# Miniprotein binders against Uncharacterized protein slr1840, part 1

No score or structure here was measured in a lab: all are predicted.

Target 1, 371 residues: Uncharacterized protein slr1840, of Synechocystis sp. (p73408)
Amino acid sequence: MRQILIAPDSFKGTLSAGEVCQIALDVLAPEFDCVAHPLADGGEGTLEAIANNLDGQWQTVRVQGPLPDQTVDACYLWLPQEETAVIEMARASGLPLVPVGEHNPEIATSYGTGELITHAARRGAKQIQLAIGGSATNDAGLGLLMALGWQFLDSQGQSVGWGGQALGKVAEIIPPVLNAFPQVTVLCDVTNPFYGANGAAQVYAPQKGADPAMVQRLDQGLRHFARVVREFDGFEINFPRAGAAGGMGGGVAWALETKIESGFTAIAKLTQLEQAMAGCDLVITGEGCFDHQSPQGKVVGGVLELAKKINKPAIIVAGQCQLSQTVLPNVLKIFSLVGPDMPLEKALQHPQTALKKRLVQVKQYLIQSQN
Structure headers, positions and changes below count from the first letter of each chain, unless a header shows other numbers.
F, E and O stand for the ipSAE by ESMFold2-Fast, ESMFold2 and OpenDDE, each averaged over both directions (binder to target, target to binder). V2 = 0.75 x the mean of E and O + 0.25 x the DockQ between their complexes.
[cut] stands for letters that were removed.
Atom coordinates printed by the task and the answers are left out, and those that the model quotes come from them; centres of patches stay.

## First folded at step 6 (miniprotein)

Design c6a (from c6 with Q37L K44L)
Amino acid sequence: DSEQLQELIDQTRKLMEKAKELFDSGKYDEVLQLTNLIRDLSQLIQEIAQKHNDPDEIQIALFEIELAISLVRYLALELGNEEIYRKAWELLLKMLEIVKELEKQLSD
ESMFold2 (binder alone), alone request of step 6: mean pLDDT 59; pTM 0.467

Design c7e (from c7 with V35L M69L)
Amino acid sequence: SPEEQIRELLRKAEELIKRYKELTEQGRHDEALILLFEFELLISELRYLALELGNEEIYRKAWELLLKLLEIVKELEKQLSD
ESMFold2 (binder alone), alone request of step 6: mean pLDDT 75; pTM 0.651

Design c8a (from c8 with E23A Q33L)
Amino acid sequence: SEEIYRKAWELLLKMLEIVKELAKQLGDPDEALIVLFEFELLISELRYLALELGNPELIRELLRKAEELIKQYKELTEQLS
ESMFold2 (binder alone), alone request of step 6: mean pLDDT 63; pTM 0.449

Design c8d (from c8c with A40F A47L)
Amino acid sequence: SDEEIYRKIWEQLLKLLERAKEIIEKTGDPDEAQIVLFEFELLISELRYLALETGNPDLIQEVDRLLNELQRLIEDVRKKLE
ESMFold2 (binder alone), alone request of step 6: mean pLDDT 72; pTM 0.578

Design c9a (from c9 with I5A Q6L)
Amino acid sequence: SPDEALIVLFEFELLISELRYLALELGNEEIYRKAWELLLKMLEIVKELAKQLNDEKLIQEAKDLIDEAQRLVQDVRNGNVDQALDLIRKLHDLLRQLEELVNKQ
ESMFold2 (binder alone), alone request of step 6: mean pLDDT 71; pTM 0.671

Design c9b (from c9 with K90L Q97L)
Amino acid sequence: SPDEIQIVLFEFELLISELRYLALELGNEEIYRKAWELLLKMLEIVKELAKQLNDEKLIQEAKDLIDEAQRLVQDVRNGNVDQALDLIRLLHDLLRLLEELVNKQ
ESMFold2 (binder alone), alone request of step 6: mean pLDDT 64; pTM 0.578

Design c9d (from c9 with W36L L40K)
Amino acid sequence: SPDEIQIVLFEFELLISELRYLALELGNEEIYRKALELLKKMLEIVKELAKQLNDEKLIQEAKDLIDEAQRLVQDVRNGNVDQALDLIRKLHDLLRQLEELVNKQ
ESMFold2 (binder alone), alone request of step 6: mean pLDDT 63; pTM 0.551

## First folded at step 8 (miniprotein)

Design k1 (from k0 with E18M E38R)
Fold by ESMFold2-Fast, scan of step 8:
Structure k1 (fold): chain B 371 residues (1-371), chain A 82 residues (1-82)
Amino acid sequence: as target 1 above (371 residues)
Amino acid sequence: SDEEDLERIALELYKLLMQARIIIERTGDPEQAKLVLRFAESLIEYARRLAEETGNPDLIQLVDKLLEYLQRLIEQVRDKLS
């Protein structure tokens, strides 16, 4: 009997990765020995996918929100066996928490994300997986670092305060006396540097509410902070990936000696995906829209590369697939939910029904196939 | 747990020690600095006792480092006052 690993991403806007796994199990488990392994790329559904793979405990903490006058209840995932916390910064410091019309990266703070890290450390975390997508901030992680005991002072010896506007005011850095914090791994798929034309402010601040004048002020603040950091300990903060989350990638790499990994890579390691795949004869993966060159294809792309590395065949089930003319050597077949028997509107209205129909076809294909 | 307590104490002590340093270096108020240092000293002694009870060499080393840094701050306050 063939053993099948079901390792999908979410079908964004319609089905969670866990729901995709359950539908696949319902269809395939009567004929095959199936293992569910829901995945994510560090964005939407990350905590849920990890919780489904590991015995996770949800923690809710009242923390500082992205706006100075805001508090939020933010959840993170505690993994007691792994002594690891998984934190999505967007739950404490994210764009969705800011009311429409109030987005402002000059004042938005990452302090609440630092409070989550502090809570996880007190919980006993030895490792933290920090997903930094969806940030409202352009503060280079200053708020986060301040929550961890770092002090940033202006030329008059007063705290610089919060927000991207604080970066240009930093004259003195006072680190905590001891660095007893957990090892932090940042989950990041962008390559932008800290400042400049392709930097944090120029590329991402507009989506966070910045007009062109504010973008220039924020970029100058990042440049100023980079100079202060270099004078402080010689660290070069302007590297690829440092621009992620308004410069937080750079700030925490400098201050906390973080590792930076792609979201898929970090999640695959944490959930032991390679070991799970090695124990199976075939992997089925999928997502709502598949294009191996698009940012949204990272989970399927990562699964396929891993399957190729360990010589496992793969099947793709996608809501819509653009690769109809491309040959992928380790892929046996691609099944699209949208087709002559299932127009796009019907698939969107009844995603569970559409997925089930295609998984029945996958089952028929597997029964008829010869290994 | 004792280890969780020690980590919590270490995080609180970072804030207290940095507050004491800022008071000493920027505000120049020795009485406020002394008050903060007394709280930090009491917290470190509590942490030392907990670490010794656990027998964990990493935690004992952490507490020894905290005591070393506190001694330097006490000397700085003493020098400021003289």
Scores: ipSAE 0.000, ipTM 0.115, lowest interface PAE 24.8, mean pLDDT 81

Design k2 (from k0 with E18L R21Y)
Fold by ESMFold2-Fast, scan of step 8:
Structure k2 (fold): chain B 371 residues (1-371), chain A 82 residues (1-82)
Amino acid sequence: as target 1 above (371 residues)
Amino acid sequence: SDEEDLERIALELYKLLLQAYIIIERTGDPEQAKLVLEFAESLIEYARRLAEETGNPDLIQLVDKLLEYLQRLIEQVRDKLS
């Protein structure tokens, strides 16, 4: 019996990666020995995908929300065997937590994300995977760092307080008495620098509620903080990726000496994807990609590159795929949910049915290919 | 909940230790720093008692690890004072 690894991303807005795996198992087993390995790119569905692969324990902590007068119950994933915590900053400091009309990156704080890190460290974490997508903040991670014991003081020796507005006030930096926190790996797929025309404030602050005048103030605050950091220890905070999550990428790289990895790479390493793939004869991967305007499928791309590296054939099942099998020679076949027999509107209304139909065709293809 | 109370106490302890460190670095006032450390030590005893009263072995183990960490912080701050 052929052994198949089912390693998909979520079909954004319709099916979780776990649901995709379950449908594939229902269709392909019992004819094939199938292993489910749901994946993510560090965004939507990341904690769920990891929990499905590893023996994880959900932790719920009451923390500071993105707004100063807000408290939220935020979940993170504890992996006891790996001594690793997986934290999505958006669950404590994310844009979805801000009520419509109250978005304001000048006051939004990442403090709650720091409280999750502190809780995980106290629980015994040696490693933290920190996904920084979906932030409400433009505070360069200052709130997060304050929760870890860092102090940022103004020219009068008072705390600068929270939010992106605090960055321009920093005159003195005081690190914590013991900087013995877990190794943090940031999951980041954007390349934006800390400040400037392509920086955190100019590119991302508008979607977080900033008007043009506010964007200029936030960018100036980031520039000021960069100068203060350079004066403090010589660190150059304005590098590619430093602009992620309102400058948090830069702030934590500086203060916590973080590793920065793509979301897929970090998740693939954590879940031992390469080892799982090596134990199988074939990989089936996929993603929704129902709209050509949707973000590129980093999971599918990463799975295909890994499969090529270890010489494993792959099959792609996608809603509306832009990838060509001619691009990667190890791709045997691409199955699109949307086609002449399945229009886009029908696939969106009945995604489980559409996926199941294509997986039946995958099954037929695999039976035929055994000659 | 008792777990939430213990988390709050741990956070307050960490803040107090940072305050003691700043007092030492800026004012050189060892008496003021000592008062903050004495209060931190009293909170450690309270947290230990609270955890023991729950009878939850996982919570007791978690609190013991936290208290070991905080006790080392107190010792480092005391070293600055000497």
Scores: ipSAE 0.000, ipTM 0.131, lowest interface PAE 23.0, mean pLDDT 81

Design k38 (from k0 with I22D R26K)
Fold by ESMFold2-Fast, scan of step 8:
Structure k38 (fold): chain B 371 residues (1-371), chain A 82 residues (1-82)
Amino acid sequence: as target 1 above (371 residues)
Amino acid sequence: SDEEDLERIALELYKLLEQARDIIEKTGDPEQAKLVLEFAESLIEYARRLAEETGNPDLIQLVDKLLEYLQRLIEQVRDKLS
């Protein structure tokens, strides 16, 4: 029996990576020995993808939500064998948690994400993988850091409080007495700097509820905070990736001395994707929208690059695929969900049906290629 | 529910638009960015229909804001093509 690794990303807005794997298993497992290895890029769905690959314990914690008067039950994944916690900030400080009409990055806080980190540290985590996609915040991780014992005071010696509006008020920084925290790795695929025309506020604050005047105030606050950090210890916070999650990328890199990695790279290492792929004869991967010339930041691209490295053939199943003039040597065939027989609107309305149809074609292709 | 579906779709649209933005900034393939934006536009149209079915003006406004962000990214791609 041919051994197939099913290693897809989610099909954005339609199917989770786990759902894609389940449909593929239903179609292919009668004829082939299949292993499901759902993946993510560090955004929403990351915890579920990792939990499908590793024996993890779900931890649910009552924490501060993104709005000051809000509390939420947020879950994170504890991996006892790896002594690692995987945290999605969106579960505690994310845009979907904000009621419609109440989005406001001047007041939204990342404090709850810091409470999850604290809980994981108390659980015994030696490492934390922090996925920072989907944030509601533009507070440079100030709330998160306050939850970890950092103090940020205004010119009158009072706490600056929460939200992006607090950044412009910071006059004094007091680090926590206890500095024995887990190693934090931030999962991030954007390259935006902390402030400026391509910075956190200018690029991302509008989708978090900011009008143009608020964007200017938020950017000014980020610039002010950058200056205060530079005066405090000489750290230059305005680097590529520092703008991720409203400046949280910069804030935690500075305060927790974290590294920022591609989400795919971190998840692939954590789940031992290369070892799983080496044990199979072929890999099937996919995502909702794919160009096979985009290995950076894309799950499919990363899987294909890895498959090429270890000389494994690959099949791509994509929702919508860009045609390329070049074809990767290890790619046997590309199957698109959207095509003459399946219009985009129909595929979006019935994604399970569209995917199953293409996987049946994959099965037929594999049976024919075996002969 | 339609509201829960819309919130999920909005988050996924946010991620797609971030990916398109990254492609544009890397001075990568503008045609690739265009395809991602075309897919995102289709999802926004679908979300627009769901929002209108709810009759909730806040959800309709959310979709309108996402469309404005998409239009800004399309203009950036057009600038790179010309």
Scores: ipSAE 0.000, ipTM 0.221, lowest interface PAE 19.7, mean pLDDT 82

Design k4 (from k0 with E18A R21W)
Fold by ESMFold2-Fast, scan of step 8:
Structure k4 (fold): chain B 371 residues (1-371), chain A 82 residues (1-82)
Amino acid sequence: as target 1 above (371 residues)
Amino acid sequence: SDEEDLERIALELYKLLAQAWIIIERTGDPEQAKLVLEFAESLIEYARRLAEETGNPDLIQLVDKLLEYLQRLIEQVRDKLS
């Protein structure tokens, strides 16, 4: 009997990766030997995907929220066998935590994310996987670093405080006396530099509430901070990925000497995806958006590359796809949720129904292909 | 001016490629190297389009020479990954 690995991303806004796996198992498992391996790209749903693959323990910590007068209950995954904590910054410092009309990257702080790191370190973590998607912040990770014992002082010797507005005030940097933390790996799929036309503030601050004048102030703050860091220890903070999460990519690479990996690569290694795939005859992967006008998604792309590397065929189930099969060398067939029998609005309103219909077609295709 | 903009983009790209090489040396991550190369290529394409939009043959030639030099740096990164 064919062994099938079901390794999808979430269908953003409709179905979690775990829900996609469950629906696929319900349809395919009676005919095939199926293994669920839900995935993520380091964004929303990352903790849930990892928890579904590994024996994870949810840790809930009350921490500083993105706004100065806000506290939030944020959870992270503790993986005791791996001695690893998986932290998603958006759960402590993310856009969804900010009420409508109160988005402001000049005041939003990453301090709460630093509190999660501190908690994980005290828990005994040897490694931390830090997913930095969905941030509300443009503070270069200053808040996070302050929670870890770093001090940033203004010209009068006082703390610069929190938020993107603090960056332009930094005159002195004081590292913690003991800087013994777990190895941090940042999960990052954007390549933006720290500052400039393609930098953190210019590209991402508008979605966090910044008007053009504020974007200019934030970019100047990032430039100032980059100069201060260079004067402090010679580090050049303006590199690809440094702009991620309002400059946090740069800040933590500098201060914590982090490794930086794509979200997919880190998750695939942590969950042993290549080993799981090697044990199967075929891979089914998918995501909510896959069309010829958009780049191939990180999860689907990564799964297809791994499948090609180890000579495994793949099937794609996607929300809407008009991509040519010839572009994807190891893909047997692509199934789109949206089609003549399922208009886009109905697929969005009833995603479970749409996915089940396509998985029934996948099952029929696989049965026919056995002859 | 467009010429000053191209010079600033070229300098930023040089700095980013040099720093990216250092980061790749620190992490050894093939996925990170791939993203760095993709980013560098996108910036090169952007600079090429800006030069073409000026319609100035001297600027186009200058950008072409800079792109050849930067492509050599990209090749050095790819060679290191082999």
Scores: ipSAE 0.000, ipTM 0.106, lowest interface PAE 24.5, mean pLDDT 81

Design k5 (from k0 with E18Y I22A)
Fold by ESMFold2-Fast, scan of step 8:
Structure k5 (fold): chain B 371 residues (1-371), chain A 82 residues (1-82)
Amino acid sequence: as target 1 above (371 residues)
Amino acid sequence: SDEEDLERIALELYKLLYQARAIIERTGDPEQAKLVLEFAESLIEYARRLAEETGNPDLIQLVDKLLEYLQRLIEQVRDKLS
């Protein structure tokens, strides 16, 4: 019997990666030995994909929200066998937690994300995977670091407080004594530097509520903090990726000596995707992509490159596929949910039915093409 | 352009709707899901205004379909609460 690895991303806005896997299992498992391996790119659905692939335990912690007078119940995933915690900063410090009209990156804090890290460390985490997409913040991770015991003082020896406005006030840095702290890996797919025209504030602060004057103040704060860090220990914080999550990429790389990886790469390593794929004859992967701005192909692309490396054939099932088969030599066939026989509106309204219809076609294709 | 703005807003709406479903399903945190859906409602109202300003019937239809989808998802979320 042919052994199939089902390794999809979520179909954004319609189906989780786990739901995609379950539908594929229901259609294909009667004829084939199927293994579900749901994936993500470090954005939405990351915790859910990992939880479905590994035996994860959800932990709920009451933490500081992005606004000073806000508390939130934030969940992270604990993987006891791996001694690893997977944390999405957006669940504690994310833009979706802030009502429209109250977005303000000068006051928004990442402190709550630091509280999740502290909780995970106390639980026994040796590794932390930190997904930093969807932030409400432009504080370079200062809040997060304060939750870990770092002190940032102004010229009068008082705490600088929270938010992006605090960056320009930092005159003294006092690190905590960290004994046996977990290794932190940041999941980041943007290349923006810490400050400047393509930096954190100028590119991302407007979507977090900043007007042009505030963007300039935030960028100046990031530049000031970069200078203070250089004077403190010689670290150059203005590198590609340092601008992610309002400069958090830079701040935690400096303070915690983090690794920075693409979301897909980190998740593939954590879930042992290569080992799972090596044990199968064929991989089925896919993504949703209903929007022109969707980064379609990131998870699919990663899966296909890995499949090519270990000489495994692949099938793509996508909501709306823009990939050409001629540039994908290890791909046997591409199946699109949305097409002349399935309009976008119908696929959005009945996504499970649309996916099942295409997977039945995948099943028939595999039966016909098998020895 | 207004078209580029609508594409960006549509992307954010899909992300937020997906996050709301995932939070409810996996963590049982309905208050966090409510905040995500509230933000999504604000974005769809904004997108509706932008689409109407363009006078483009395809964009107006797209926003109307996203609103219908969002309303159905909100009903599903509400049904799972208490």
Scores: ipSAE 0.000, ipTM 0.128, lowest interface PAE 21.8, mean pLDDT 81

Design m1 (from m0 with Q34L)
Fold by ESMFold2-Fast, scan of step 8:
Structure m1 (fold): chain B 371 residues (1-371), chain A 82 residues (1-82)
Amino acid sequence: as target 1 above (371 residues)
Amino acid sequence: SDEERLRQIAEKLKQLLDRAKEIIEKTGDPDEALIVLFEAELLISEARYLALETGNPDLYREVLRLLKELLRLIEDVRKKLE
């Protein structure tokens, strides 16, 4: 019996990675020995993909929202066998949680994300995977760190408070005494530094509600905080990737001694993707849109590189595709969800049916290719 | 290049956003608007990755502004269908 690994990303806005896997299993499993391995890139659908792959347990915690007078019910994923928690900061400190017209990175706080980390640590987590996409914040992770017991004081010896506006006020840093704290890995694909023309405030603060004057104040705050950190323990916080999530990438790398890793790489390691793929004869992967950039930067690209490394053939199923399979030597065939027999409107109204139709064609292709 | 691909996606998203708004204003048909938004959603994953990799902050800001407008429009239309 041919052994097939089903390792897709979500089809953004239509189907979760888990739903894609289930439809593939329903079509292929009667004739092939299939293993579902849903994936993500650290953004939308990350917790759902991991939960489906590793039988995760949802934990719901009432935490501080991004605005000072806001509380939210945020969930994270607990993986008991792995002793790992997977946390998406956007569920506690994300831009979608802020009402229209109230976006303000000078006051938005990451404190609630720190409360999720604290809850996971008390739950028994030995490792935490922290996805930091979709933030409402430009506070360099100060709120998160305060929830973990860090104290940041102004020149009067008072707490600096929350939000990006607090960064420029920091005069003294008092770290907590932490024993047996979980190892934190940050999932992020940005390369931006902490401050400057390509830094956190200049690039990302406008989408979070900052006007040009506020962007300048936020950037100045990040520069000030970077100087205070250097004076405190010699750490250089202005490195590539440090600008992620309003400087949180830099803040947690400094304070928690974490490394920033690409979302795909962290998820592939957590789920043991390479080992799963080695146990199979073929991998089927996919996502909503695939073209010449996708093989290099996204889930499909990562899967194809791993497949090439261990000499496994691959099939791609994509919502739409602009790339020839001859450009990808280990790819046997590419199937597009939307095509002459499946117009966009029909695929939109019945995405599960559209995907099933293409997977039936994948099945026929595989049967015909067996000699 | 990544920057050229982002420019193509930004232009496509701008066209789709304008088209969706026109449909809503002229017919008020949420199903027609959702068809346009579905096409836009297929570009989100690629646009997100490329925007984060670009060294052009103005282009990145424009792509994110368009995505934010599309997501708000999607949310508004879906709420009406509930």
Scores: ipSAE 0.000, ipTM 0.107, lowest interface PAE 22.7, mean pLDDT 81

Design m10 (from m0 with Q34M Y60W)
Fold by ESMFold2-Fast, scan of step 8:
Structure m10 (fold): chain B 371 residues (1-371), chain A 82 residues (1-82)
Amino acid sequence: as target 1 above (371 residues)
Amino acid sequence: SDEERLRQIAEKLKQLLDRAKEIIEKTGDPDEAMIVLFEAELLISEARYLALETGNPDLWREVLRLLKELLRLIEDVRKKLE
């Protein structure tokens, strides 16, 4: 029996990666030996994809929200076999948690994300995968670090407090006395530096509620904090990726000696994707939109690169696709959900039906190639 | 104009890319290479934004090619830092 790995991303806005896998299993499993391996890129659906693949356990913790007077119930994923916690900062410190009209990166804090890390560490986590997309914050991870026992003092010896406005006040840094924390890996696909024209504040603070004057104040705060960090231990915080999540990429890399990886790479390693592919004859992958020319790649791109590396054929099922098959030598065929028999509006209204229809065609193609 | 600025950035990126390759090949010093690649990354972000706005397919293809090569060099430097 031919063995098939079903390794898709979500079709964002319509179907989760797990739902895509389930539909594929329902269509293909009667004729083929199928293994479901739902994937993600570190954004929406990441915890759900990992939980489905590795039998994860959800943990709910009451933590500090992004606003100073806010408390939220935030979930993270505990993987007991891997001794790993997977945390999405947006669930504790994210933009969606802020009421409309109250977005303000000068006061928004990442403290609650640090409380999730502390909870995971106390549960016994040896490793933490930290996805930092969707933040409400521009505090360079200052709140997160405070929750871990770091102290940041102003020129009068008082705590600088929370939010992006605190960065410009930092005069003294005091690390925690005991520093036996899990290894933290940040999942980050943006390359922005800590400060400057392409830095955290200039590029991302406007979507978090900053007007132009506030953007300038926040950027100045990040520049000041970078100088203080250099004076403290010589670390250069203004590197590519340091600007992610309002400078948290830089802050965490500095303070926790954190690894930074692309979301797909971290998830592929955690779920042992390459090993799973090696055990199969063919991989089927997919996502809502596929463009192999994307410089940062997407889940499909990463799957195809791994498949080529280990000499496995691949089939793509995509909502829409702009690549020719001749550009991808290991790709047998590309099936688009949108086509003459399935217009875009119908596919968006009935995504399960559209996907099932294309998977039936995939099955027919595979049966003919098998015999 | 946006197209003129994009051409200027593409030219600068080529120069920075060549300098980064020279540093990697000659000295093997990842810190020197990272400084050059960091400068290139700031320019590529601006170039990507401008390319999306111009609608010029030749400039967009050139930006994508340069970005792809730059990301490969950044990855090579990252591996050497491990």
Scores: ipSAE 0.000, ipTM 0.096, lowest interface PAE 22.6, mean pLDDT 80

Design m11 (from m0 with R48M Y60F)
Fold by ESMFold2-Fast, scan of step 8:
Structure m11 (fold): chain B 371 residues (1-371), chain A 82 residues (1-82)
Amino acid sequence: as target 1 above (371 residues)
Amino acid sequence: SDEERLRQIAEKLKQLLDRAKEIIEKTGDPDEAQIVLFEAELLISEAMYLALETGNPDLFREVLRLLKELLRLIEDVRKKLE
């Protein structure tokens, strides 16, 4: 019996990675020994994919929202066997939580994300995976760090308070005593530096509600904070990726001495994807839109790189296939849900039916290829 | 109701997609559009579920149109980042 690993991304807007896996199992498992391994890239569906892979437990915590007078019920994923918490900052400090017309990165705080980290640590987490996409904030993670016991004081010895406006006021840094703190890994796919023309404020603050004058104030605040950090312990905060989530990438790397990794890489390591793949004869992967230009930052691309590395054949099932007939050495065949027999509108209206139809064809292909 | 929730989400999705287009047209900067499109991605799954559950064909058609626009904008941004 051939052993098949089913390792897809979500088909964004239609099917979760878990749903894709379940449909594949329903079609293929009678004839093949199948293992489901749903994946994500650190964005939409990330907590759900990990929960399905590692039998995670959802934790709901009432925390500070992105606005000072806002509280939110935010969930994170607890993985008891792995002693790991997976936290998505957008659930506590995200742009979608801000009412239309109230977006303001000068006041938006990441404090609630720090409260989730504190809750996870108290629950017994030895490791935390922190996905930092979708932030409402430009506070360099100051709010998050304050929730962890860090103090940032102005020239009068008073707390600088919350929001991106606080960065330019920092005169003194007082770290907490953290004798036993979880190891934090940040999931981030942007490469922007902390400040400057390609930095956090200049590139991302406008979408968070900043006008041009506010962008300049926020960038100046980030530059000031970078100087204070360098004076405090010699750390150079202005590195590629440090600008992620309004500078949180830089702030937490500095304060928590963590690393920043791509979402796919961190998820693949956490779920032991390479080990799972080594135990199979074939990998089936997929996503809503397949594009053979650059595998970086894409689940299918990452799966194909791993499969190539360990010499495993792969099949791709994509919602829509961007046609460039690049012959990938280890890819046996590409199946598209959308085609002459399945218009886009029908596939989107009945995605489960469309996927099942293509997986039946995958099954037929695999049976025929056994001779 | 589910229909009222869906109408709220659809309106927000329209605003986000229009904002992403404006950013792309005005600045030509794909990185700036990514955050707005990320917010749209978080809402589209709920919108699709509610559209199917309500059984309202007009709302389903509207959400499908928004999904197509979202996917096209994501692709446009991706091409510019390469």
Scores: ipSAE 0.000, ipTM 0.124, lowest interface PAE 23.0, mean pLDDT 82

